# Ledger of designs, part 67: VH-VL binders against q96il0

Target 1, 167 residues: q96il0
Amino acid sequence: APERGAERRDTAPSGVSRFCPPRKSCHDWIGPPDKYSNLRPVHFYIPENESPLEQKLRKLRQETQEWNQQFWANQNLTFSKEKEEFIHSRLKTKGLGLRTESGQKATLNAEEMADFYKEFLSKNFQKHMYYNRDWYKRNFAITFFMGKVALERIWNKLKQKQKKRSN
Below, E stands for the ipSAE of ESMFold2; O stands for the ipSAE of OpenDDE; V2 stands for 0.75 times the mean of E and O plus 0.25 times the DockQ between their complexes.

## First folded at step 3 (VH-VL)

Design i8 (framework fv_ebrasodebart; at its last look DockQ between E and O 0.31; V2 from the best seeds 0.00; counts 0 for: pae E 16.3 > 2)
Fold by ESMFold2-Fast, scan of step 3:
Structure i8 (fold): chain C 167 residues (1-167), chain A 120 residues (1-120), chain B 108 residues (1-108)
Amino acid sequence: as target 1 above (167 residues)
Amino acid sequence: QIQLVQSGAEVKKPGASVKVSCKASGYTFTNYYISWVRQAPGQGLEWMGWISGYSGDTNYAQKLQGRVTMTTDTSTSTAYMELRSLRSDDTAVYYCVRDQNYLPEGHDYWGQGTLVTVSS
Amino acid sequence: QAVLTQPPSVSVSPGQTASITCSGDNLGDKYAYWYQQKPGQSPVLVMYQDTKRPSGIPERFSASNSGNTATLTISGTQAMDEADYYCQTWDDSTGYEVFGGGTKLTVL
């Protein structure tokens, strides 16, 4: 499928062009939320004449996305497993089966689950704190390089303007 | 695939400094913290500190604050641990460890260890 | 600063269940980790986040962590399990990692 990943299709007024021209910007394309991380992956468009600085920015954004996806996939999996283990442990302590008479999964009330949430947050507090610090630093770096790329593009446009005048 | 390779054994005199390197491969270096752990001959494991592979933020054991410095070179995926004002009780095998506590993947990876001997 | 206390030695016969304890104030509110170290080798993670087992670690290894005590349990202990075992956790207030003093497991 030639149109895979294109978020917007370009249509000319008199004819039909279904793709972004190679020399013009195309949109990045966004996937559905990942099953485990619940985050939407972004597939970055790579321009034909990508500068080293633009490549650095793209790689930084890709690396940050992969890190973020891995962190939340692991954290969500950990939460789900530990929640299930906590519920099973409490039900066994009470002498209750894992399923009700109607065949539904047995659950704990909100007061009992509050103990689990408190424990989970406490155990993961340090990890989340350091994740947030790295997350902010990564976004600061991305913003910084976005600024550099913007300045490079402005500078290149000025240079091209001068060259066109000299011709 | 994932591997931490440390620099070779060193012999130092009291008062000298030592700098141990730890070259990481097989994973994205900036996604993990690197911890340093030492073990004196016949003794247990002692945590020295950790450093973020991304931010360079460090946290050092209180006993070693002022004597230890941890750094990284992200371009070579290498972590460094420098210990200054060496004493005879600093004689130990020094390990770098990809920190399981930050971004757990069900595995922890340790370097092979670097023996640092401090003797006159 | 948290202190983790382990018995210095535990002895079991082959096929018996070995139990190694690790005690620390409110340890059950923190994640506990377990390392195995054989002479001349780097430590190997055998249990992480209280109860989880890394790929490649035999199913006979299990662990728990509640209140002030984390426990590593090795069912059907084999000669190859003879090693030093260390528990480890993080101190939430300081970010410091803390190791227990280690337990020498002897299988005879």
Scores: ipSAE 0.472, ipTM 0.753, lowest interface PAE 2.4, mean pLDDT 84
Fold by OpenDDE, look of step 4:
Structure i8 (fold): chain C 167 residues (1-167), chain A 120 residues (1-120), chain B 108 residues (1-108)
Amino acid sequence: as target 1 above (167 residues)
Amino acid sequence: QIQLVQSGAEVKKPGASVKVSCKASGYTFTNYYISWVRQAPGQGLEWMGWISGYSGDTNYAQKLQGRVTMTTDTSTSTAYMELRSLRSDDTAVYYCVRDQNYLPEGHDYWGQGTLVTVSS
Amino acid sequence: QAVLTQPPSVSVSPGQTASITCSGDNLGDKYAYWYQQKPGQSPVLVMYQDTKRPSGIPERFSASNSGNTATLTISGTQAMDEADYYCQTWDDSTGYEVFGGGTKLTVL
């Protein structure tokens, strides 16, 4: 049976971090850095009596985390791939092999790599601008909802204290 | 599986408006941009604009400024494109498309297209 | 506004290499995307970010982008590759998307 060559999906797998916190945890858990994004995923705790506002905040945080994980996973993959292609292309142009006489991976000098970084940054400038804009909007919204949730919790605690004083 | 399902074909008179819907599925709708692209019969692709699935921010092609409105309903994961003051030259297949990498970039998924015919 | 120029048509014999060019000012400083459109179908992304191939696109498809020209290359062209091909980029000043005029690839 011919080994079906595993088509390397060059798309960063939508790798939901397989990090599963302990089932009995009442807190958010921070996982190890993701292998693609290098970001630490957070597993968000879901309280039994989650308010609609808390749920909205949690969903927003989850979506934003997914957004960040996927963005950086793709960005890192893109960077690595383009860097490799650039090195290969330049070595080929120089008539150099991909390996040195010592068997090490051939590298370009700092000046040549500076050209790569400049080009990469130029091509990704707009992408970074939109990312930054959306990052601020998302984090602002998260912070705003965190404040609302905090106020809700304070109010609920005050109501409970009043009810206990009246009985 | 990621899908973009558009509303059916429309026939409109000159001066009327058309609103095309695009229901997205198989991904987190709020994490991506949706662009609209149209194609007149026998012509090339024309970009109309994009909308953020998160913020609802829009960017419209200059040619369509004042006539086009893009909106989203995050609860139903649906994008809408309204084109007003229709003219005969607005006769085209309209596509909703998902932009790559959560930003306004290349288009990795396309709707099936919606034919809008503007005729007297 | 950035303008992308494509040849209106390219013809190739089966098994030969087809090359479709897309020319634009400083196009090499931006990412180029390529779409295939068959008659009566929606466009399909065949190349993204200059040289990257989406999953499901055959390895015979490749692309490059340097200087003012992006190039889509189809090696070992097949009858099924007959379609319209569009290049696309963005205008950094406006954030507008720009398509090329399209190229009809005919496999003779």
Scores: ipSAE 0.821, ipTM 0.910, lowest interface PAE 0.6, mean pLDDT 92
Fold by ESMFold2, look of step 4:
Structure i8 (fold): chain C 167 residues (1-167), chain A 120 residues (1-120), chain B 108 residues (1-108)
Amino acid sequence: as target 1 above (167 residues)
Amino acid sequence: QIQLVQSGAEVKKPGASVKVSCKASGYTFTNYYISWVRQAPGQGLEWMGWISGYSGDTNYAQKLQGRVTMTTDTSTSTAYMELRSLRSDDTAVYYCVRDQNYLPEGHDYWGQGTLVTVSS
Amino acid sequence: QAVLTQPPSVSVSPGQTASITCSGDNLGDKYAYWYQQKPGQSPVLVMYQDTKRPSGIPERFSASNSGNTATLTISGTQAMDEADYYCQTWDDSTGYEVFGGGTKLTVL
């Protein structure tokens, strides 16, 4: 099948699928980044004759995407809110206003902000440890089912070839 | 609507085992942890452990290591907690609780509780 | 292993402000959570991540967490606020969840 264009092969954010225009899509494709998680969603292709194994793989991929988007959306929200609270707390402790004389948000220098990043990592250590473990296990399961689907498709192709020769 | 429905009350003798079920609905089960929390009569809340709805990984309270087993059945969106070698001080209401992967951090959906009574 | 200490009881008159404390070593370096439990009911989350309120919880509930002490504050206390209140945090080194002993709030 002819390629529509190289610039449509943006795989950097997720690497899950190549983009295929919607006019009779035959492949998974990725969309723009989700506002809250900053992850690019995959839009899954559902063939007319999807085998039970293919359905299991698709559902696992969909559920993993939802889980990952939820985690990062919530983590990004927590990071942003705690960062703002930390800045405001440190400014108040120093006797400074929340806005500069020009009306722009007052900020902390890089050294001061390093304390925030350390505190954030410490408070979220367990969550990130178990997130990473679950992420690896989900991706291992996806890879396993991808292999099973590939073997199923090869076997079906061989059965069709065998039937054709036998007449 | 998110709901956790637990199995009914049980009366047990010391040395027996109990297995409490927790059927989840209204959300994607494999995206969350389930925590188990118990409360003895007139006492406070005690964390027992959690289980990942996806991986089945567990973390048990040290006090209960060797006596507790938590499992899931993803096909029915059900979590199970089994407590073995029951003692009278295991008499409590046992809750299953959805853990939102620490985001938002907290236990905002609780089962109705299962009373387990262990008596001579 | 972390330990959270709460007063066993707090009494207030209707309309007064109730304060329930929760003490633990370096608690302010962790998130604190608060649960309300009425007799015969499951606990209900009333505050999370130190200061945040779930939807459906009245604005008269607020909380703070600094140093070794987290505080749940109920302004304009009503008879329906009479309940047991539990604080909770995590022990980052073990992954265990830790609850305080609970505080019975009585509205006289």
Scores: ipSAE 0.000, ipTM 0.475, lowest interface PAE 16.3, mean pLDDT 79
ESMFold2 (binder alone), look of step 4: mean pLDDT 92; pTM 0.942

Design i9 (framework fv_ebrasodebart)
Fold by ESMFold2-Fast, scan of step 3:
Structure i9 (fold): chain C 167 residues (1-167), chain A 120 residues (1-120), chain B 108 residues (1-108)
Amino acid sequence: as target 1 above (167 residues)
Amino acid sequence: QIQLVQSGAEVKKPGASVKVSCKASGYTFTNYYISWVRQAPGQGLEWMGWISGYSGDTNYAQKLQGRVTMTTDTSTSTAYMELRSLRSDDTAVYYCVRDQNYLPEGHDYWGQGTLVTVSS
Amino acid sequence: QAVLTQPPSVSVSPGQTASITCSGDNLGSKYAYWYQQKPGQSPVLVMYQDTRRPSGIPERFSASNSGNTATLTISGTQAMDEADYYCQTWDDSTGYEVFGGGTKLTVL
């Protein structure tokens, strides 16, 4: 059951809360890879006089990061579990134990694993297709707003220079 | 608290249209899809379509294309489903559902349902 | 275009194992999902991606999906498990979702 009383909850684990950028940072910082998604989280710097446009860009980037983290954390967990289940099933069919004589995990050869990859790819085809579509749309929007923010900053600097020289 | 709260019951004449709302709270609306599923009295679940909370892209069940329109208002975290040219066999409870089908979770949170009755 | 077929009803005694099947063409190449619906209530997700259990769903719920058949298994079935159960998948060619016809589980 969902946690009642919580205003906002993520559906996937995230490493962002464990990332601590250096004090007095005036830049975005990239952290270590998240345990579950294997993606590096970005901590976004918030300037004191952030414009509405800058805030919109930052929120889009944060929301996209959360969405992307959720997708890959769940995808990686699913892949790992199904891979392990497939290997165990095939080893059981062969009458083999789950560990080698050296104590390492028993593995299948590349030809045997091809069956798993084909099945996994087939099962995830629709999911990955829609993920890729949304990923491109989100990045297009982010790139578009990055351009708008860059133009705003150039315009503001130009106005400031003109004020100092002419006014 | 993650919630989907739907508009109240509706009674319509054949040929009319109905628009059901679904207000989401407790999560980032733009990171999820909203599916619409209906259930006629005593019958099973029937998928109607889904809409992206981010892009507003839709995908409608083939039998409903031309009669259904799904929209969102991201400023109020609300999804809408409009069904036109109502028939008696459109009488059903209509559910909005948070949808993660492009992610591994399925329909994880359901609204309370909206009964739409179509009668003369 | 996918069609999912479920038995209309399954009856078990308390403590018995219930098995609810869902059949569809090449269903094992797609992910299956399971929903529980009690009278007068909205459905609740009980299994996702063939075999995975959401938080809050008891361990006595398990599932499989292979070939043309997905199966929801409830071990040590309790009176509280009495409900309608629906399977669901996607059609890869259209992106359309499809529900099974539902199975009424009776515990008596």
Scores: ipSAE 0.326, ipTM 0.735, lowest interface PAE 4.1, mean pLDDT 84

Design j10 (framework fv_ebrasodebart)
Fold by ESMFold2-Fast, scan of step 3:
Structure j10 (fold): chain C 167 residues (1-167), chain A 121 residues (1-121), chain B 108 residues (1-108)
Amino acid sequence: as target 1 above (167 residues)
Amino acid sequence: QIQLVQSGAEVKKPGASVKVSCKASGYTFTNYYISWVRQAPGQGLEWMGWISGYSGDTNYAQKLQGRVTMTTDTSTSTAYMELRSLRSDDTAVYYCARHVPYDQTKGFDYWGQGTLVTVSS
Amino acid sequence: QAVLTQPPSVSVSPGQTASITCSGDNLGSKYAYWYQQKPGQSPVLVMYQDTKRPSGIPERFSASNSGNTATLTISGTQAMDEADYYCQTWDDSTGYEVFGGGTKLTVL
């Protein structure tokens, strides 16, 4: 209830939401869905003893989040605009007004809208394939560095155990 | 402030190679592609290829396949374009420009200042 | 691959409307972009995604894209608009960027 207003929110001119984590956070924190991309932003916790490898992983994840949110914000805006243009064009072709007798936005039936979705998907198929290719490459790099960080942490724990044993 | 700064003018002999640099600043380099576009004196813009700032993946114009190589150095946010086996018709101003080809929303929104490459016998 | 064709030159008097066309097969099913280039300068994006104007570009610039033809329209043309104009699209089947041949706009 009061949690909705507990944190400061700000929306950048580009449509990317800004948020602040709770005061006592020692972990990554997930915010509400962005208005334009519909994706939940992740705020990454930065420990004081962050290794260079851990910093590299965090930056890769942050850069990937920026890239992903920008793409989907742009995609959603494009979809919305082209949908309205399609509806306007079809209504004009039928000799119909843009508003119903009740004053609401005039809409097309499900079968007519299916034509729009088919056309939109066809036009954007290769675009989405290139996006997916980059998405897979980014996830591969993140997974690879997650593995390196895990090995670093295991090695550090083993070194600590050996040092404690010898002492 | 978003900026692309290119290396200086070059004069080359036919058969030589040239390597032009493009240093980016003011944005996340790995989230954009860099295209190279050239323009011969008095002629139009000719796209040469693009390279991903993230993966280093390239896509080269068909007529330049085998002669052009594009690379990046993410640690310095710099893109490079090397053109080999230079001919007199390679004399042009070479531009770098940022974009995301599959995003399609902004086009080439920022360009470098251009690098004149003169190939003369 | 797609080929974009522009008229080599267009002339207009100050204050009149200039129209620059760009033709390509099914260009209206792709997004068109427009660039302005003045002598000795880098190209400047003046129109993106068919009809959208970047921040800082005067409102007298507008554009359309339908069928096989994209059109850049400059209303109330000024001497400062004299430049070469290039259309551009992305060929999603090849991943290639494609530029038109360019149009020299002369304001007499």
Scores: ipSAE 0.481, ipTM 0.764, lowest interface PAE 2.3, mean pLDDT 85

Design j11 (framework fv_ebrasodebart)
Fold by ESMFold2-Fast, scan of step 3:
Structure j11 (fold): chain C 167 residues (1-167), chain A 121 residues (1-121), chain B 108 residues (1-108)
Amino acid sequence: as target 1 above (167 residues)
Amino acid sequence: QIQLVQSGAEVKKPGASVKVSCKASGYTFTNYYISWVRQAPGQGLEWMGWISGYTGDTNYAQKLQGRVTMTTDTSTSTAYMELRSLRSDDTAVYYCARHIPYDQSKGFDYWGQGTLVTVSS
Amino acid sequence: QAVLTQPPSVSVSPGQTASITCSGDNLGSKYAYWYQQKPGQSPVLVMYQDTKRPSGIPERFSASNSGNTATLTISGTQAMDEADYYCQTWDDSSGYEVFGGGTKLTVL
């Protein structure tokens, strides 16, 4: 018979595992590295009295995280697959097997791999330029909204002080 | 379900302008670019330009520079393409399609249904 | 600006292998994409990143990209494959997306 039911983890489309944040957390929680993107996801704390502006900032940060996770997961997967194909092709051309005498995976030397890295970077040059530009603009927008939220919090704090003095 | 839904067919006189819309649903609009691609009757696909759903940055094909403007409305997840000073050779089916130019793994994976724009006297 | 050249038409009998070429200067140094378009329909992505097949596309579709030529290969061609096929890449100097002129595949 199959074993009694066990606790399971949810997996996001990007391969991110859903882990529970610490109980009674009142701040953001940082998860383990995603197995595909190798980036640590942030699980955002939602304040009880979240303002519309705070919500916009949180959603912008969440959307940026999802975009960044997807980009690096796809890049790492593509790099890994093309690297394996390159290695296998070169080993086949040299008449070598896929395993060494010790039973480990056969590898190419650094000089041979340099050709692959140069080709991969060249193919992806424009891709990286657009990514860096988008990443800069996203971080600028996040910084801008962080400033707006900070100003809002200052004004709310001043309102609370005034209310306390009036009461 | 990911969808791109375009506005209906248009008939215009030479010298007029046309504005086609493309409403996106089922994904985070701001994480993708929208390209506009047209196809004259019996002819091939011609790329017109793209716009970022996030930054609003545009890149237009040189032959259309000065006549085309692309915009977005992130609140409605809608992209727009306006073509001015219409000529009879602008008669075509106009498509929108999503992509990420800096992430070549995606290509143009989803397309709108197309909008026929007829330019005649 | 990059220019992609395709033959205007290719004819094959059912069960034969169809090959559609796409030529451009140093195309092999860029990623190539392929789209299928049937009459009255929007294009459909059938190959991405030179050699990769999207989910839902039959295994008989394959592709390569080397030197100046990308090739879409359809093995065991079926009547349902009759369509126009377009290759596509991007020009890194301009950031422009570029389509080939298209190839009409006829299955007789």
Scores: ipSAE 0.011, ipTM 0.583, lowest interface PAE 9.1, mean pLDDT 82

Design j12 (framework fv_ebrasodebart)
Fold by ESMFold2-Fast, scan of step 3:
Structure j12 (fold): chain C 167 residues (1-167), chain A 121 residues (1-121), chain B 108 residues (1-108)
Amino acid sequence: as target 1 above (167 residues)
Amino acid sequence: QIQLVQSGAEVKKPGASVKVSCKASGYTFTNYYISWVRQAPGQGLEWMGWISGYSGDTNYAQKLQGRVTMTTDTSTSTAYMELRSLRSDDTAVYYCARHIPFDQSKGFDYWGQGTLVTVSS
Amino acid sequence: QAVLTQPPSVSVSPGQTASITCSGDNLGSKYAYWYQQKPGQSPVLVMYQDTKRPSGIPERFSASNSGNTATLTISGTQAMDEADYYCQTWDDSTGYEVFGGGTKLTVL
């Protein structure tokens, strides 16, 4: 449909796609998938009276998003490069050209590609292990600070209620 | 402006330990790793290991395992590399450089100025 | 474990094309990176992801990576290009970063 182009995507200098959130949003906004990482970016809402602790939590979430998008953009580029090299190598071994009779890129069947996927996953095991460690540590930190922010808000409400009763 | 600033030159006797610092500024320290690369006088670049700016996870070159320790202080955006049981062949300029291990879009795009460590009797 | 081999030296006259090779087993299936180091200075990234130039690197620098050999090419070589050049990749199984032995480019 012609309306498919309604989603706006702008490319940053680093090659990461950008999104255009609604003007004057009062909540977090989720954008379209990034071209390279295929992850949906989040635009964080900033309260008018953001506490230092709330700011720290928001920045941690923003930094984690940037890190995560960078990782998956690089992973996807690596996968694409190695997949093309594997396909070209296998087609050369078979004596086949890079294009089909119909002019499309020549590809391998699912059974033949299974060997590539197995090797790719095995080869990237250590890389993914380090990624998972960072991912879990980042989420633990985010959860911890979410708890601190929640306690701060409860404490402030209790202080306000106590002050009103003493007056 | 992205910068990596290292501590000053050190002179050590064999058997001593040295600890070199690398202070990062101008970027989100926790989103990058720091590698340490040394260069003996007149020789090439030798990778020593890397450390995550977030998790503190490390990966050391096999030749240096047991003698090297890498740490970070996130509050000051500083990475440290300590080399123990120094030998004369550890005399080198030691560099820190930022990167992401297995990152296929960029290599070591920013380097510290280097720290000369001399091991002499 | 992985080993990258570079010629120890390459000499060219000003204005000539310099080619520096880097050989490693199946290197073309990985990304190669290139660094320039002048005496007393830190290395500077001059090529990344096989063929791409960082901002600030002159267009006369180009590179390729195919099969077992990556090549850094400097067209119209200038005296300021005289330096040591290092190629770099990594080992997927260990996560170790690997540098070539370096090539001294002399412009005379």
Scores: ipSAE 0.051, ipTM 0.655, lowest interface PAE 6.2, mean pLDDT 83

Design j2 (framework fv_ebrasodebart)
Fold by ESMFold2-Fast, scan of step 3:
Formats: structure tokens, sequence, C-alpha cells
Structure j2 (fold): chain C 167 residues (1-167), chain A 121 residues (1-121), chain B 108 residues (1-108)
């Protein structure tokens, strides 16, 4: 049966959801935002006459998407869990319950939350630096290969033009 | 199934070099860093360095600088560690280990089975 | 430069709580990781990012990291837990990974 863009859940350590794009697409398909990473996944169209260079670009983009999706899914889960633990710890220290008298989730004021953000940023600083470095390297590589594919297509177009003008 | 499979045991004389391999399978090799960690008989774990599966960038422990080289072959999903000018105190089990996904140079979730390198005359 | 200090040995009776410490300057400002190693085997990750447990690791394993000390706690210790335990973090200035000296847990 044809896929209708329905979200299919695959269990991964990072909790990343996968999606199934519509069948018979002639272009890349963009899915809904992933529940964990909050990024929109792309299903890459594979043309019948894909060149080796186009295949390398597609694989690089697919690998980068997988890397990026898992990074943000993990980061978002880590942030949420550590934020919850911090709030619970501070409320316990104050002798307060986890819920207000109205039954709503108890929270901390902005000043207290600033302590959490400072701690979280400190613990994740080097990880974020490596992520940014690798993100720039990956985007540079993708841009470079996109340029090579563009030049290949221009060359093929010029070859076709020459054949047409010769006839 | 994720696994790291290392090359077999080596016996070397002082002054020789050794090159250990670590073949990865079950995951996208280029998205992870690989560290090398050694353990002398009866001793603790000693970190040697890491290499990026994507860029080939390396970071080596100070005491091994100039003697160690780490490389990868992305076509075979294999990492290599070469240690030169071997001394008797380089006798150890050498492990490759995959860094926890997206923590890059932090923590290790999968380890190779280890390669015993014995340096004796 | 980061240096992690662990006690060489900890002994506990079956069913009791084992506590293994790992000390380093400002360790609580970084993440700590814990590995279990049995004789003749590769290390196994038992705790990551201070308090998180990998799939397959029993709930009786828990950990904390605050100030200068990270602690691995094994409640209801079993004979199968007898092993060497290593803590790990990184050095901020160099990006080098750093292991503690290891603690041999004996269950008598």
Amino acid sequence: as target 1 above (167 residues)
Amino acid sequence: QIQLVQSGAEVKKPGASVKVSCKASGYTFTNYYISWVRQAPGQGLEWMGWISGYSGDTNYAQKLQGRVTMTTDTSTSTAYMELRSLRSDDTAVYYCARHIPYDQSRGFDYWGQGTLVTVSS
Amino acid sequence: QAVLTQPPSVSVSPGQTASITCSGDNLGSKYAYWYQQKPGQSPVLVMYQDTKRPSGIPERFSASNSGNTATLTISGTQAMDEADYYCQTWDDSTGYEVFGGGTKLTVL
C-alpha cells in the first residue's frame, strides 16, 4: 500500500520518530516536525539516472539529517529531564510540594531558573561547540557538492545544446 | 546490531610499531567519534586519543604525542591506531570505543573486544 | 588539568548498598560517566551524563554528581556486580578524556 505521509514510529535511543512520504513523488518530500527533535525530516527523491556525484550529495545530506535529528532529539530530552530534576530539587529544598494548591505543576521564578540555565550551558558548552563546528563542516561539504552537481548539470546541458545545434 | 571488531593479538620487540584495526558495523560510521583506550596488565584505563569518523580530525593524549597516529577508512567503516617506538611499558590491551551518539568526545557506549599488544625482547 | 581520584577498593555484603566515589576539581560542572569491567572483558557503560542509565542496566544502579564528587550507588548489591568500576569525564582546556584510577568492588 502507498504511503500517505503518515508518521511511522521507529524506536531509537534518542526517541526520534520516522515518517513515510507519499508514494510516486518526483521531488524531495518534507514531513511534519519530529516529536523529539522538533525538526522536519526530508525524504530524498532518487532519480533513475542519478549520477555518482548526485548519489554522494544525497548520501551526505541523508547522513547529516540523521546526525542532526539525533543530536536535537537527545538535546531536547536532556534539557527537559534536567530541568525537571532541578525544579524538583529546589522545591524539595524549600519544603514545597510538586503541585500548587490549585493542582497545577509547581514552578520556579525566573531568577531561580537562571541558575539552571547557567549550569546546563556550562555542562553542555563543549558539546555545543563541537556540534557547531561539525555543523559548519557538514554544511560546507553539502554546499561544495551542490556546486559540483550544478556544474555537472550545466556541462550536460551544454553538451545537449551542442548536439541540437549540430543537427 | 552495533559492534566493533578489533584485529588479533600482536607480539612486538622494543622499537617496533604496531597498527591495530577496529571494524565498525550496524551504524552510520561517519556520524561518530572513535576513541582508543589502553589498559596495562593489572592497571586502569588510559585514554589515548579520538578520531572523527566524519572529518578525520584527531586529538591525542599528551604523553603519546609524536608516537601515535589514528586514521579511518570510511569505505570499510574501519578505524586504525598505530603506535611507534614501542617500549615494554606499552604492553597493554588496546580498546576502540564508540563515543555516545551526539556527545561526540564524551563517554563511550560500545567497546571493541580488545587487542593484546605484548612488547618484549 | 583534570585528575579523577577513586578509592582502590570497596567491599560490601550481598544485599547491602555499595557507594563508589570519584573526586575531581569542579567535577559537578561537567558530566560524569561510569563503566563496569569484569575480568577478561571490555568495559560496559553503566551510567552516563551524571544520572542516566543505559537500556539493560538494572534500576539498582544510580549516580549523582555535585561539587567535586561524583558517586555511583548500587543498591541491593549482588555477586554479579563484583567488578572494577571506572569514572570518566573530560579536561576543559584540552578536550582530553580522563578516567579515574578504578575501584575494585568486592561482594563478600
Scores: ipSAE 0.209, ipTM 0.721, lowest interface PAE 4.7, mean pLDDT 84

